# VH-VL binders against q8zy40: the designs that were tried, part 35

Target 1, 190 residues: q8zy40
Amino acid sequence: MIVGVVDYTVGNIGSVLTALKRAGAVPVVVKGVEEAGRVDAVVLPGVGTYEAAYALARQFKEVVLEKPTLAICLGMQLLFESSEEGGGQGLGVFKGRVERIKARKVPNIGWRYTHVVKNSEIIAEGYYYYLHSYGVRWGENEAYTAYIKLEEKYVAAVERGHIIGVQFHPERSGRTGLELIKRFLAVAKR
Key: E = the ipSAE of ESMFold2; O = the ipSAE of OpenDDE; V2 = 0.75 times the mean of E and O plus 0.25 times the DockQ between their complexes.

## First folded at step 10 (VH-VL; framework fv_regdanvimab)

Design d7 (at its last look DockQ between E and O 0.61; V2 from the best seeds 0.00; counts 0 for: pae E 10.7 > 2)
Fold by OpenDDE, look of step 10:
Structure d7 (fold): chain C 190 residues (1-190), chain A 127 residues (1-127), chain B 110 residues (1-110)
Amino acid sequence: as target 1 above (190 residues)
Amino acid sequence: QITLKESGPTLVKPTQTLTLTCSFSGFSLSTYGVGVGWIRQPPGKALEWLALIYWDDDKYHTTSLKTRLTISKDTSKNQVVLTMTNMDPVDTATYYCARIEYYTSQGWTPYYGMDVWGQGTTVTVSS
Amino acid sequence: ELVLTQPPSVSAAPGQKVTISCSGSSSNIGDNYVSWYQQLPGTAPKLLIYDNNKRPSGIPDRFSGSKSGTSATLGITGLQTGDEADYYCGTWDRSLKAVVFGGGTELTVL
């Protein structure tokens, strides 16, 4: 399976590429919509600032709506309606607002227990690695699949059809992350 | 000083509903990270976890008894209530409530430890 | 039905060291912190170890905990007659979304 990793960030996507390879996929870097159209699934990586990422990621909205998508951290955040960071405009795939998280320490960095409250073929309950200062507050939403408890509850994962967003970094989440990626690939292959 | 105390009937007939109350002091269930759990222990047997409720009203129940168990809290009264329906002689046990925290030195987790226990109340189910 | 496995009993003479094992799986001990509880005869359990290897206030340093992989171990040095009790390991199981305990280990001081 060819998986396009969208390069809209100034950050390192190498870890995502490596994780995808380990999971059995053939990852390719995607810089434009045309290239994204040639792959089987897409990954929206999560490194960079919201404003900079959105400026480039907004062109991929249709691709996200069309192809199996795994959005990671900032990638997930971009899928929502708005953000306190970067001018406020999001892709609007999911309802919700990205806001600065309330936690004992911001950014939230490290392994956090992720509560899965809805059945998912891809998202398994357990510890994942987080690195973020912003997030979506947990609330009533059919798309919200999992959460973590900081000073408040924040969305850890969202799902709608073929689109999955995770606030954590599966590529940095060892075995649990790798297994999640494998499950994503398995579902995407259908 | 933190204390918990279980109260309720000590004798229950089969098919009846057991209602146990855990009254505690020295802490508040409005405090972030705080929870109260119920554990039972049949005579001469191992500990069995039953249910857990946290400050934010998150609840967990053991799967085997989920349909029979209900846990609730009254923060203003410093009480947690456990109800168990359709009691059977096999449910005869000492029932404990204990404080638990959603916290570790490494971060938040659903299970940190039950650091303070009640003395337990023995419930016998018999005709 | 027990998710965690402990030896049913261990014994040693006063002053000796004993270890109690607790075996689980990746869904519990593998991913979560382990706690140990001491239950003296006729009493409620008491937290002995948390976070795999930390002692609550009042617990002597004779008690120690460790975890490796999907197994945990409780160590007791300088065994005393007062240590005669049942010991339980416990942790969270992410697949069951439940607290799980071992079957308990009866420690006899010879």
Scores: ipSAE 0.377, ipTM 0.784, lowest interface PAE 1.8, mean pLDDT 91
Fold by ESMFold2, look of step 10:
Structure d7 (fold): chain C 190 residues (1-190), chain A 127 residues (1-127), chain B 110 residues (1-110)
Amino acid sequence: as target 1 above (190 residues)
Amino acid sequence: QITLKESGPTLVKPTQTLTLTCSFSGFSLSTYGVGVGWIRQPPGKALEWLALIYWDDDKYHTTSLKTRLTISKDTSKNQVVLTMTNMDPVDTATYYCARIEYYTSQGWTPYYGMDVWGQGTTVTVSS
Amino acid sequence: ELVLTQPPSVSAAPGQKVTISCSGSSSNIGDNYVSWYQQLPGTAPKLLIYDNNKRPSGIPDRFSGSKSGTSATLGITGLQTGDEADYYCGTWDRSLKAVVFGGGTELTVL
């Protein structure tokens, strides 16, 4: 299957491309909606600045709603209603506001045990690699699938239909991350 | 100087609701990463974990009894309360509460060990 | 059916060594830290080993723990009559989202 990785033209997407290849996908770089409309699934990567990523990602909202989507780190944050980092709006796919995290150290860096609260075909409980300074506070929400515990609890994963967002970097999470990507691809093929 | 003590009825009739209180001293559930769990042991049988509550009100229950168990805390009173509905003679056991001991530098694990236990309270479900 | 399997009993003479096994799966012992508890007759359990192989203060070094794959092991050397007790392993199970204990092992010192 052909998976479009949205290129915000800032930051390095090489790790995501490599992880998708290892999971059995054919990754392609997409820079516009026409290219994304022709792929089987889409990845919103977690590299770049919020402002640069939002400028391009807003064009992809309809594609995200129509195609299987995996949004990683910054990509997940873009799916929420707003962010302190950008000072502006997000795509509003999920309820919640992105804020600077409250943690012993910021940014939150390293492997964290990720707690899954809802049964999911894609998101599994375990350790994943995190690198972020902003996040969404945990709360009651049907779409909130997983959290991590810092000084407060923060959303680690969200799901609605074929749209999956994760705060961690599955492309940097070893076997656990690779298996998540494989499950995403398997569900996307249905 | 950490202590936990279980209290509640020692005799309960079938179908009644059991309410047990864990009163503790020497630590607080306002402390980051601290939790209290409940474990039971039927006469002559193995330990069975029931439920766990953390300082941030995160809760876990054994799957087989989830619909019968409620766990809550009152941080200001240093108490954790376990409620189990629809008691049956097979629920006759000694009930313990215990403090959760540790968490890892890789982030909080859901469980790291129970370092201090109460003496337990024996609950008999009568005829 | 218990998630963690322990032998029901073990026995040995004073001064000998015994090993108690605890078998599980990747979702529990494989992914998580293992603890061991000693329960003397008529008393509450006491934490004996945590973090797979660490001893709390006051536990003699003749008690040891280890983990390999999906199995954990408690070792007791220099066996004493005061070691007669039930021993339980415990850990988190990721799939069940629950603490799980083994069935316990009764140690007899002959």
Scores: ipSAE 0.006, ipTM 0.609, lowest interface PAE 10.7, mean pLDDT 88
ESMFold2 (binder alone), look of step 10: mean pLDDT 90; pTM 0.929

Design d8 (at its last look DockQ between E and O 0.67; V2 from the best seeds 0.00; counts 0 for: pae E 12.2 > 2)
Fold by OpenDDE, look of step 10:
Structure d8 (fold): chain C 190 residues (1-190), chain A 127 residues (1-127), chain B 110 residues (1-110)
Amino acid sequence: as target 1 above (190 residues)
Amino acid sequence: QITLKESGPTLVKPTQTLTLTCSFSGFSLSTYGVGVGWIRQPPGKALEWLALIYWDDDKYHTTSLKTRLTISKDTSKNQVVLTMTNMDPVDTATYYCARIEYYTSEGWLPYYGMDVWGQGTTVTVSS
Amino acid sequence: ELVLTQPPSVSAAPGQKVTISCSGSSSNIGNNYVSWYQQLPGTAPKLLIYDNNKRPSGIPDRFSGSKSGTSATLGITGLQTGDEADYYCGTWDRYLKAVVFGGGTELTVL
């Protein structure tokens, strides 16, 4: 399976590429919509600023809606309606607002237990690695499938059809993350 | 200083509902990271976890008894209540409530340890 | 059904060291912190070890905990007659979304 990793030029995607290879995929870097159209699935990686990432990521909205998509951290955040960071508009794939997280320590960095509240073929409950200062508050939303508890409850994963968003970094989450990627690939092949 | 105490009937007939109350002091169930759980122990047998409720009202129940168990809290009274329906002689046990308190500077975990226990209350189910 | 496995009993003479094993799986011990509890005869359990190897206040350093892979171990050095009790390991199972305990180990001081 050929998986396009979208390059926003906002962060290092090397770890994502490596994880995809380990999971049995053939990752390719995607910088434009035309290239994204040629792959079987898309990964939206990302660390960096929301504003900078959105400026580049907004062109991929249609691709996200059409192809199996795994959005990671900032990639997930871009899928929502808006963000406090940069004061910008999001892709609007999911309802919700990205806001600065309330935690004893910001950014939230490290392994956190992720609570899965809805059955998922891809998202398994357990520890994943987080690195973020912003997030979406947990609330009533059919797309919200997992959360973490900081000083507030925040969305850890969202799902709608073929689109999966995760706040954590599966590529940095050891075996648990690798297994998640494998499950994503398996579902994407359907 | 921190104490928990179980109260309720010590004798229950089969098919009846058991209601146990855990009254505690020295801490608040409004405190971040705090939870209260119920554990039972049949005579001469191992500990069996039943249910857990946290400060934010998140609840967990053992799967085997989920349909029979209800856990709730009254933070203002410092009480946690466990109800168990359709009691059977096999449910005869000492029932404990215990505090769970766990938080880090960076987050929360589902299980840390039950650091303070009540003395337990023995419940016998018999006709 | 017990999810964690402990030896039913262990014994040693005063002053000796004993270890109690706790075997689980990747869904519990393999991915969560382990706690140990001491239950003296006729009493409620007491937290002995948390976070794999940490001691609550008041627990002597004779008690130690460790975890490796999907197994945990409780160590007791300088065994005393007062250590005669049942010991339980416990942790969280991510698939069951439940606290799980071992079957308990009866420690006899000879």
Scores: ipSAE 0.484, ipTM 0.819, lowest interface PAE 1.3, mean pLDDT 92
Fold by ESMFold2, look of step 10:
Structure d8 (fold): chain C 190 residues (1-190), chain A 127 residues (1-127), chain B 110 residues (1-110)
Amino acid sequence: as target 1 above (190 residues)
Amino acid sequence: QITLKESGPTLVKPTQTLTLTCSFSGFSLSTYGVGVGWIRQPPGKALEWLALIYWDDDKYHTTSLKTRLTISKDTSKNQVVLTMTNMDPVDTATYYCARIEYYTSEGWLPYYGMDVWGQGTTVTVSS
Amino acid sequence: ELVLTQPPSVSAAPGQKVTISCSGSSSNIGNNYVSWYQQLPGTAPKLLIYDNNKRPSGIPDRFSGSKSGTSATLGITGLQTGDEADYYCGTWDRYLKAVVFGGGTELTVL
């Protein structure tokens, strides 16, 4: 299957493209809405600046709502209502506000055990690689699938229909991350 | 320097509720990444984990006994309490409490190991 | 379903080396750190190995741990009569959200 990786025109998406290929997808770089309409699934990568990502991602909101979507790190944050980082606005797919995390060390860097609280065909409990200074506080919400424990609990994954967001980087998470990507592709084929 | 001690009844009747207290010193459950767990060992049998509670009040219970177990803490008294309802002769065992750490030098983990154990208390459930 | 498998018993002569295996799955040993415990008769378990291969202070280096894939191994060299004990592996299982122990291995020094 053909998977479009949205190019924010800033940042290196090479590791995401490599991970998708290793998972059995045909990754393509997507720069415009018409290109995104032709792919089977979409990835919002976690590279670049918030401002550049939001400016482009807002053009893709309808595609994200209609196609299977995997949003990674910065890409997940764009799906929320607002953010303290950058332009302060998001696409509003999920309820919540992105804020600077409260943790013993900021940014949160490295492997963290990710707790899954709801059944998911895609998100599995385990260790994933994190690199972020902003996050969404954990709370009662039907879309919040997983969390990590810092000084407070933060959302690690969200899911609504075919839209999946993760705060971690599956493309940097070894076999566990590759397995997650494979499950995303399998669900997307339905 | 760090010690844990189990206390409670050593003989109970079937159907009664067992209450065990773990009293500890040399550490606090207000410390990030610290927890206390309960483990039992029937005579001549293997270790069986029962429950644990972390500094942030997150709790875990073994699935087979979840409806019978309650774990709680009193941070100001340095105590953790386990209750187990509807006791049966098969629950005869030595019960241990132990300290557990969630945090290591390599980051946060859901389980580090049980580095300090109490001496255990033997509970017999009469037939 | 989630048991960690250990051999029930192992024996060797004084001065020899022995290894004790602990087999699990990707939900436990494969993706979590393994600890090992020594239990002398009538006493509480004692932490012997943590983080797969690290020794707490006071544990001699003739005790060692390793992990490969979904299996862990405890090694004991220079066996002494005082090493006669039960040995348990333990780890976290991410699907059960539980601590799991192996069934224990009885070491006899003949």
Scores: ipSAE 0.000, ipTM 0.565, lowest interface PAE 12.2, mean pLDDT 87
ESMFold2 (binder alone), look of step 10: mean pLDDT 90; pTM 0.932

## First folded at step 11 (VH-VL; framework fv_regdanvimab)

Design e1 (at its last look DockQ between E and O 0.09; V2 from the best seeds 0.00; counts 0 for: pae E 17.3 > 2, placed apart)
Fold by ESMFold2, look of step 11:
Structure e1 (fold): chain C 190 residues (1-190), chain A 123 residues (1-123), chain B 110 residues (1-110)
Amino acid sequence: as target 1 above (190 residues)
Amino acid sequence: QITLKESGPTLVKPTQTLTLTCSFSGFSLSTYGVGVGWIRQPPGKALEWLALIYWDDDKYHTTSLKTRLTISKDTSKNQVVLTMTNMDPVDTATYYCARIEYGWLPYYGMDVWGQGTTVTVSS
Amino acid sequence: ELVLTQPPSVSAAPGQKVTISCSGSSSNIGDNYVSWYQQLPGTAPKLLIYDNNKRPSGIPDRFSGSKSGTSATLGITGLQTGDEADYYCGTWDRSLKAVVFGGGTELTVL
């Protein structure tokens, strides 16, 4: 399976490419919409600034809606309606607003136990690696699959059909993260 | 067996345009992730990457020569063509084409190389 | 002025081990996977290592690669006279949007 990783040119995507290869995918770097249209699945990586990532990612909204998509950290945030980060507009795939997190220490860094509250073929409960200063407050929503507990509860994962978003970095989450990526690929093959 | 072969003139005059053809077999540029690159090596000098074309017609050129280089492909003929304008004696080199390993693109890795063709630009 | 820096030459006796370094930056080695190439005298380059540390089929285990930060290393053990060659590192540079090679390292087996 060929998996396109969108290159915002702002951050290091090497870890996500490595993790996809380890999970059995054929990752390719994607810089344009036509190139993304030719892959089997898409990854929106979680590095860079919101403004820079949104400027490119908005061009991919149609692809995200049509293809299996894994959106990681910043990539997940881009799928929401809006963001406090840099006055950011979002792609509006999921309801909710990205805001600066309320936590003892910001950014939220390190391994956190992730609570899954809805049945999911892809998202499993466990420890994952987090590194973020912004997040979406937990609330009533059928798409909100998992949360973490800081000073408040924050969305850790969202799902709508073939579109999966995670606030954590599965590519940096060891075995637990690799197994999540493998499950994503397995579902994407259907 | 995967093979690539460079063809074209071996002697050109200054200011002329060089056109080199890479003919290959054992793989297709219809395959996702596959590309063909051009690399040159002046006599006794290091390798210098020139250009790269992928299956989806995405193209990259070395910055210093970008205005002089054109790369194109004909997938049905299994050919990639490099054109370099305004040749100069300093462009004398062995020119190689190479397949990009099906996997990690465009980060590395020319896994099969042609034998190379030596192009001399007369002084 | 090369983007990737390699020592110009290294030498060792048959049977010994040698390492060849390749130094770059965050936009190339730091961000991307490193390849290594062997160029025997009078021949085209041959891929030895891809993905920092993986060997293509047919490359013996005595060739190895590693990467740390913005530097990569090629290791060769059990040196043979047939290993006399030039060795190049290569990778993608995200800032230049280009493939970059090191200047090459001439290995002499004495």
Scores: ipSAE 0.000, ipTM 0.452, lowest interface PAE 17.3, mean pLDDT 86
Fold by OpenDDE, look of step 11:
Structure e1 (fold): chain C 190 residues (1-190), chain A 123 residues (1-123), chain B 110 residues (1-110)
Amino acid sequence: as target 1 above (190 residues)
Amino acid sequence: QITLKESGPTLVKPTQTLTLTCSFSGFSLSTYGVGVGWIRQPPGKALEWLALIYWDDDKYHTTSLKTRLTISKDTSKNQVVLTMTNMDPVDTATYYCARIEYGWLPYYGMDVWGQGTTVTVSS
Amino acid sequence: ELVLTQPPSVSAAPGQKVTISCSGSSSNIGDNYVSWYQQLPGTAPKLLIYDNNKRPSGIPDRFSGSKSGTSATLGITGLQTGDEADYYCGTWDRSLKAVVFGGGTELTVL
């Protein structure tokens, strides 16, 4: 499977590319909508700043709606309606607002136990690696699949059809993360 | 480093069958999205696409020569074979094999070419 | 057999800009990405442009590609003597289920 990894700006997406290869995919870097239209699935990585990322990501909304998508960290955040970071505008794929997290230490960095509250073919409960200063507060939403506990509950994963968003970095989450990517690819092949 | 090399007879008699082999390295035809195609070029003429085979054994042939062309692959040997029956002097050309890599040119383009082999059809 | 239409030849002096057109139809250029190939005399073709306007590694930015409707254009700025070659456009035709090439354009550097 050919997986397009969207390159928002200057950043290290190498780990995502490596993880996708290890999972059995053929990753390609995508910088334009036309390129993304030709791949089988799309990954929105968690690289860069919200403003810079959104400037490019806003062009990919249609692609996200059409193709299996795995959005990671910042990528996930871009899928929501708004954000306190940057210009405040999101893609509006999911309802919710990205806000600065309330935690003992910000950014939230490290392995956190991720609670899955809804059955998912892709999202499995367990420890994943987080690196973020912003997040979506947990609440009633059919798309919200998993959460982590900081000072408050924050969304760890969201799902809508073929679109998966995760706040954590599966590419940095060892075997747990790799298995998640494999499951995503398996579902995307359907 | 990716390389392709064409091999086979350089002289064929009319009505005989031409068999060309493309041997490649640096990539595998088991990889998703990868294909190998054949292109020929008569002396002083334009490029003419002949056939294409993909990793999943999906094949395409130019319509005008479809009944004469057969393309196959041996993934374990990193080889693609093209056969062309009932050769005619008009089929005299340089024959190239080239790689199609999905990451660059999904489905349509050739990003790496062999050096080509010249085939002359003559009595 | 469908062949994309290119001018048979173009010429310009060193340092100048040239453009090579490639005309097709909705079933090929209209719906698919266009590639350009450079063929130096006595050599195999080399990929010059892919995905309408992308340059492979090693191709200088003097080379550019564009597509509009059912036509594509190759642009070469700062023409050099070493650019003297045949240039082919190519794409996929969904109706024919085949790769199609243009007739080629001979570029002469005056």
Scores: ipSAE 0.000, ipTM 0.556, lowest interface PAE 12.9, mean pLDDT 90
ESMFold2 (binder alone), look of step 11: mean pLDDT 91; pTM 0.940

Design e2 (at its last look DockQ between E and O 0.45; V2 from the best seeds 0.00; counts 0 for: pae E 10.3 > 2)
Fold by OpenDDE, look of step 11:
Structure e2 (fold): chain C 190 residues (1-190), chain A 123 residues (1-123), chain B 110 residues (1-110)
Amino acid sequence: as target 1 above (190 residues)
Amino acid sequence: QITLKESGPTLVKPTQTLTLTCSFSGFSLSTYGVGVGWIRQPPGKALEWLALIYWDDDKYHTTSLKTRLTISKDTSKNQVVLTMTNMDPVDTATYYCARIEWEGLPYYGMDVWGQGTTVTVSS
Amino acid sequence: ELVLTQPPSVSAAPGQKVTISCSGSSSNIGDNYVSWYQQLPGTAPKLLIYDNNKRPSGIPDRFSGSKSGTSATLGITGLQTGDEADYYCGTWDRSLKAVVFGGGTELTVL
């Protein structure tokens, strides 16, 4: 299975590529929508600033709507309507606003227990690795599937059809993260 | 210094309700990431987790005793209360309360324990 | 009935190394950090290891923890008579939505 990793970030996507390989996928770097159209699934990685990422990621909205998608951290955040970070405009795939998180320490860094409240074939409850200063406050939304507890509850995962977003970094979450990626790939093959 | 102390009756008759109070100091249950849990241990037996309450009033109970257990907190008094209904001799045990820290420790990690209080259920 | 499985007892001579295993499943040890507790005779449990392999302040480096797959291991080197105690592993089980403990291991120093 060929998985396109969208390169809209300034950061290193190497860990994502490695994780995908370990999960049994063939990852390829995607820089344009045409390239994305040729892959079986897409990954929106999560390293960079919101504004810079959105400037490039906005062209991939249609791809996200069409192909199995795993959006990671910033990638997930880009899928929402708006953000306090950057220019504030999101892709609008999910309802919600990205805001600066309220926590004892910001950014939120490290392993956090992730509460799954809705059944998912992909998202399993457990510890995942987080690295973020912004997030979506938990609330009533059919797409919200998991949360973490900081000073407030924040969305840890969203899911709608073939689109899944996670606030954590599965590529940095050891075996738990790898298994999540494997489940995503398994579902994407359907 | 963080301390917890269990208090309540040490003798309960069958079918009665047990009410235990955990009084703590050195931390606040209004603080993000803080929780208090209850664990019991029958004589010569293993630890058994009962319930957990967090600063945001999120609660968890062991499934086997869920219908009998209620956990609540009074943040202003630095107290957590556990009630257990319909007590039976099988519920005879040492009951502990412990602090759980969200940051720096696992979700379930209990880093400070009370000394425990022994509860005997007998006619 | 116990979700986590430990050997009932282990023993070794002073100065030796012992290991205590804790076996679980994907819904607990597989996906969550493991903690270990030491319970000296007649006392309350004490946190010994957290996050699989981290020691709280005051815990000597003779104590170590590790996790692989759905199993965890507590290691004690340079065994001392004062280490004679019951040891419990614990973690969160996502399917039960509960903290789960092992059955405990009695460590005897010969």
Scores: ipSAE 0.020, ipTM 0.594, lowest interface PAE 7.1, mean pLDDT 90
Fold by ESMFold2, look of step 11:
Structure e2 (fold): chain C 190 residues (1-190), chain A 123 residues (1-123), chain B 110 residues (1-110)
Amino acid sequence: as target 1 above (190 residues)
Amino acid sequence: QITLKESGPTLVKPTQTLTLTCSFSGFSLSTYGVGVGWIRQPPGKALEWLALIYWDDDKYHTTSLKTRLTISKDTSKNQVVLTMTNMDPVDTATYYCARIEWEGLPYYGMDVWGQGTTVTVSS
Amino acid sequence: ELVLTQPPSVSAAPGQKVTISCSGSSSNIGDNYVSWYQQLPGTAPKLLIYDNNKRPSGIPDRFSGSKSGTSATLGITGLQTGDEADYYCGTWDRSLKAVVFGGGTELTVL
């Protein structure tokens, strides 16, 4: 399976490319919408600022809606309606607003137990690696699959059809993260 | 100094409902990351975890007793209450409450325990 | 629902070393951190080890913990008669969404 990784900037996508290869995919870097049309699935990585990443990512909204998509960290946040970071609008795939997290330490860095509240073929309960200063406040929503507990509960994962967003970094979450990526690829191949 | 103390009836009849209160000092359940759990120990037997409640009112119950257990808190009174319905002689045990420290994990260990209260279930 | 296995008893002479094992599965010890508790006769349990190998303030370094795969081990060196107690391991189980304890190990100092 050919998986396009969207390259927003000179950034840290190497971990994502390596993790996709380990999971059995053929990763390719995607710079524009035309290249994305030829891949089987898309990954929106989490690099840069919300506003800068949005400027490129908005061109991919139709691709995200039509192809299996895994959005990681900042990539997940771009799928929401708006953000305090930079004041930009989002792609609006999921309801919610990105805000600065309330936690004992900001940014939230390290391994956190992720609570899954809805059955998912892709998102499994367990420990994942987090590195973020912004998040979406948890609430009752059909698309909100998982949360973490900081000073408040924050969305850890969202799902709608083949569109999957995670606040954590599966590419940096060891075996647990690799298995999540494998499950994403398996579902995407159907 | 952090202390917890269990209180409630020491003798209940089968089928009755047991209500136990954990009163604590030196910390607050309004504090981020803190929880209180309940554990019991039948005479001469192992520890059995029952339930826990966190500062954000999130709750967990042991699966086998989930339908019989209710846990709640009153943050302003520094109290946590455990209710167990339909008591049976096999529920005879010493009941402990304990503080749970949380920092992004569901369980860090129970770092401060009460002295326990013994509840006997008999006719 | 006791999913963690400990030996029922261990014994050793004063000054010696003893180890207590705790065996579980991937859903508990494998994926989660282990804590250990000491329960002296007639008293409440006391936290002895958390996060697999860390000691709370006031616990001497002759108590140690480790974890490998789905097993955890409590070590006690320089054994003293005051160490006679029951010892329990505990952890989270992600499948049960519950805290689980081992069956306990009675330590006798001969």
Scores: ipSAE 0.006, ipTM 0.602, lowest interface PAE 10.3, mean pLDDT 88
ESMFold2 (binder alone), look of step 11: mean pLDDT 92; pTM 0.947

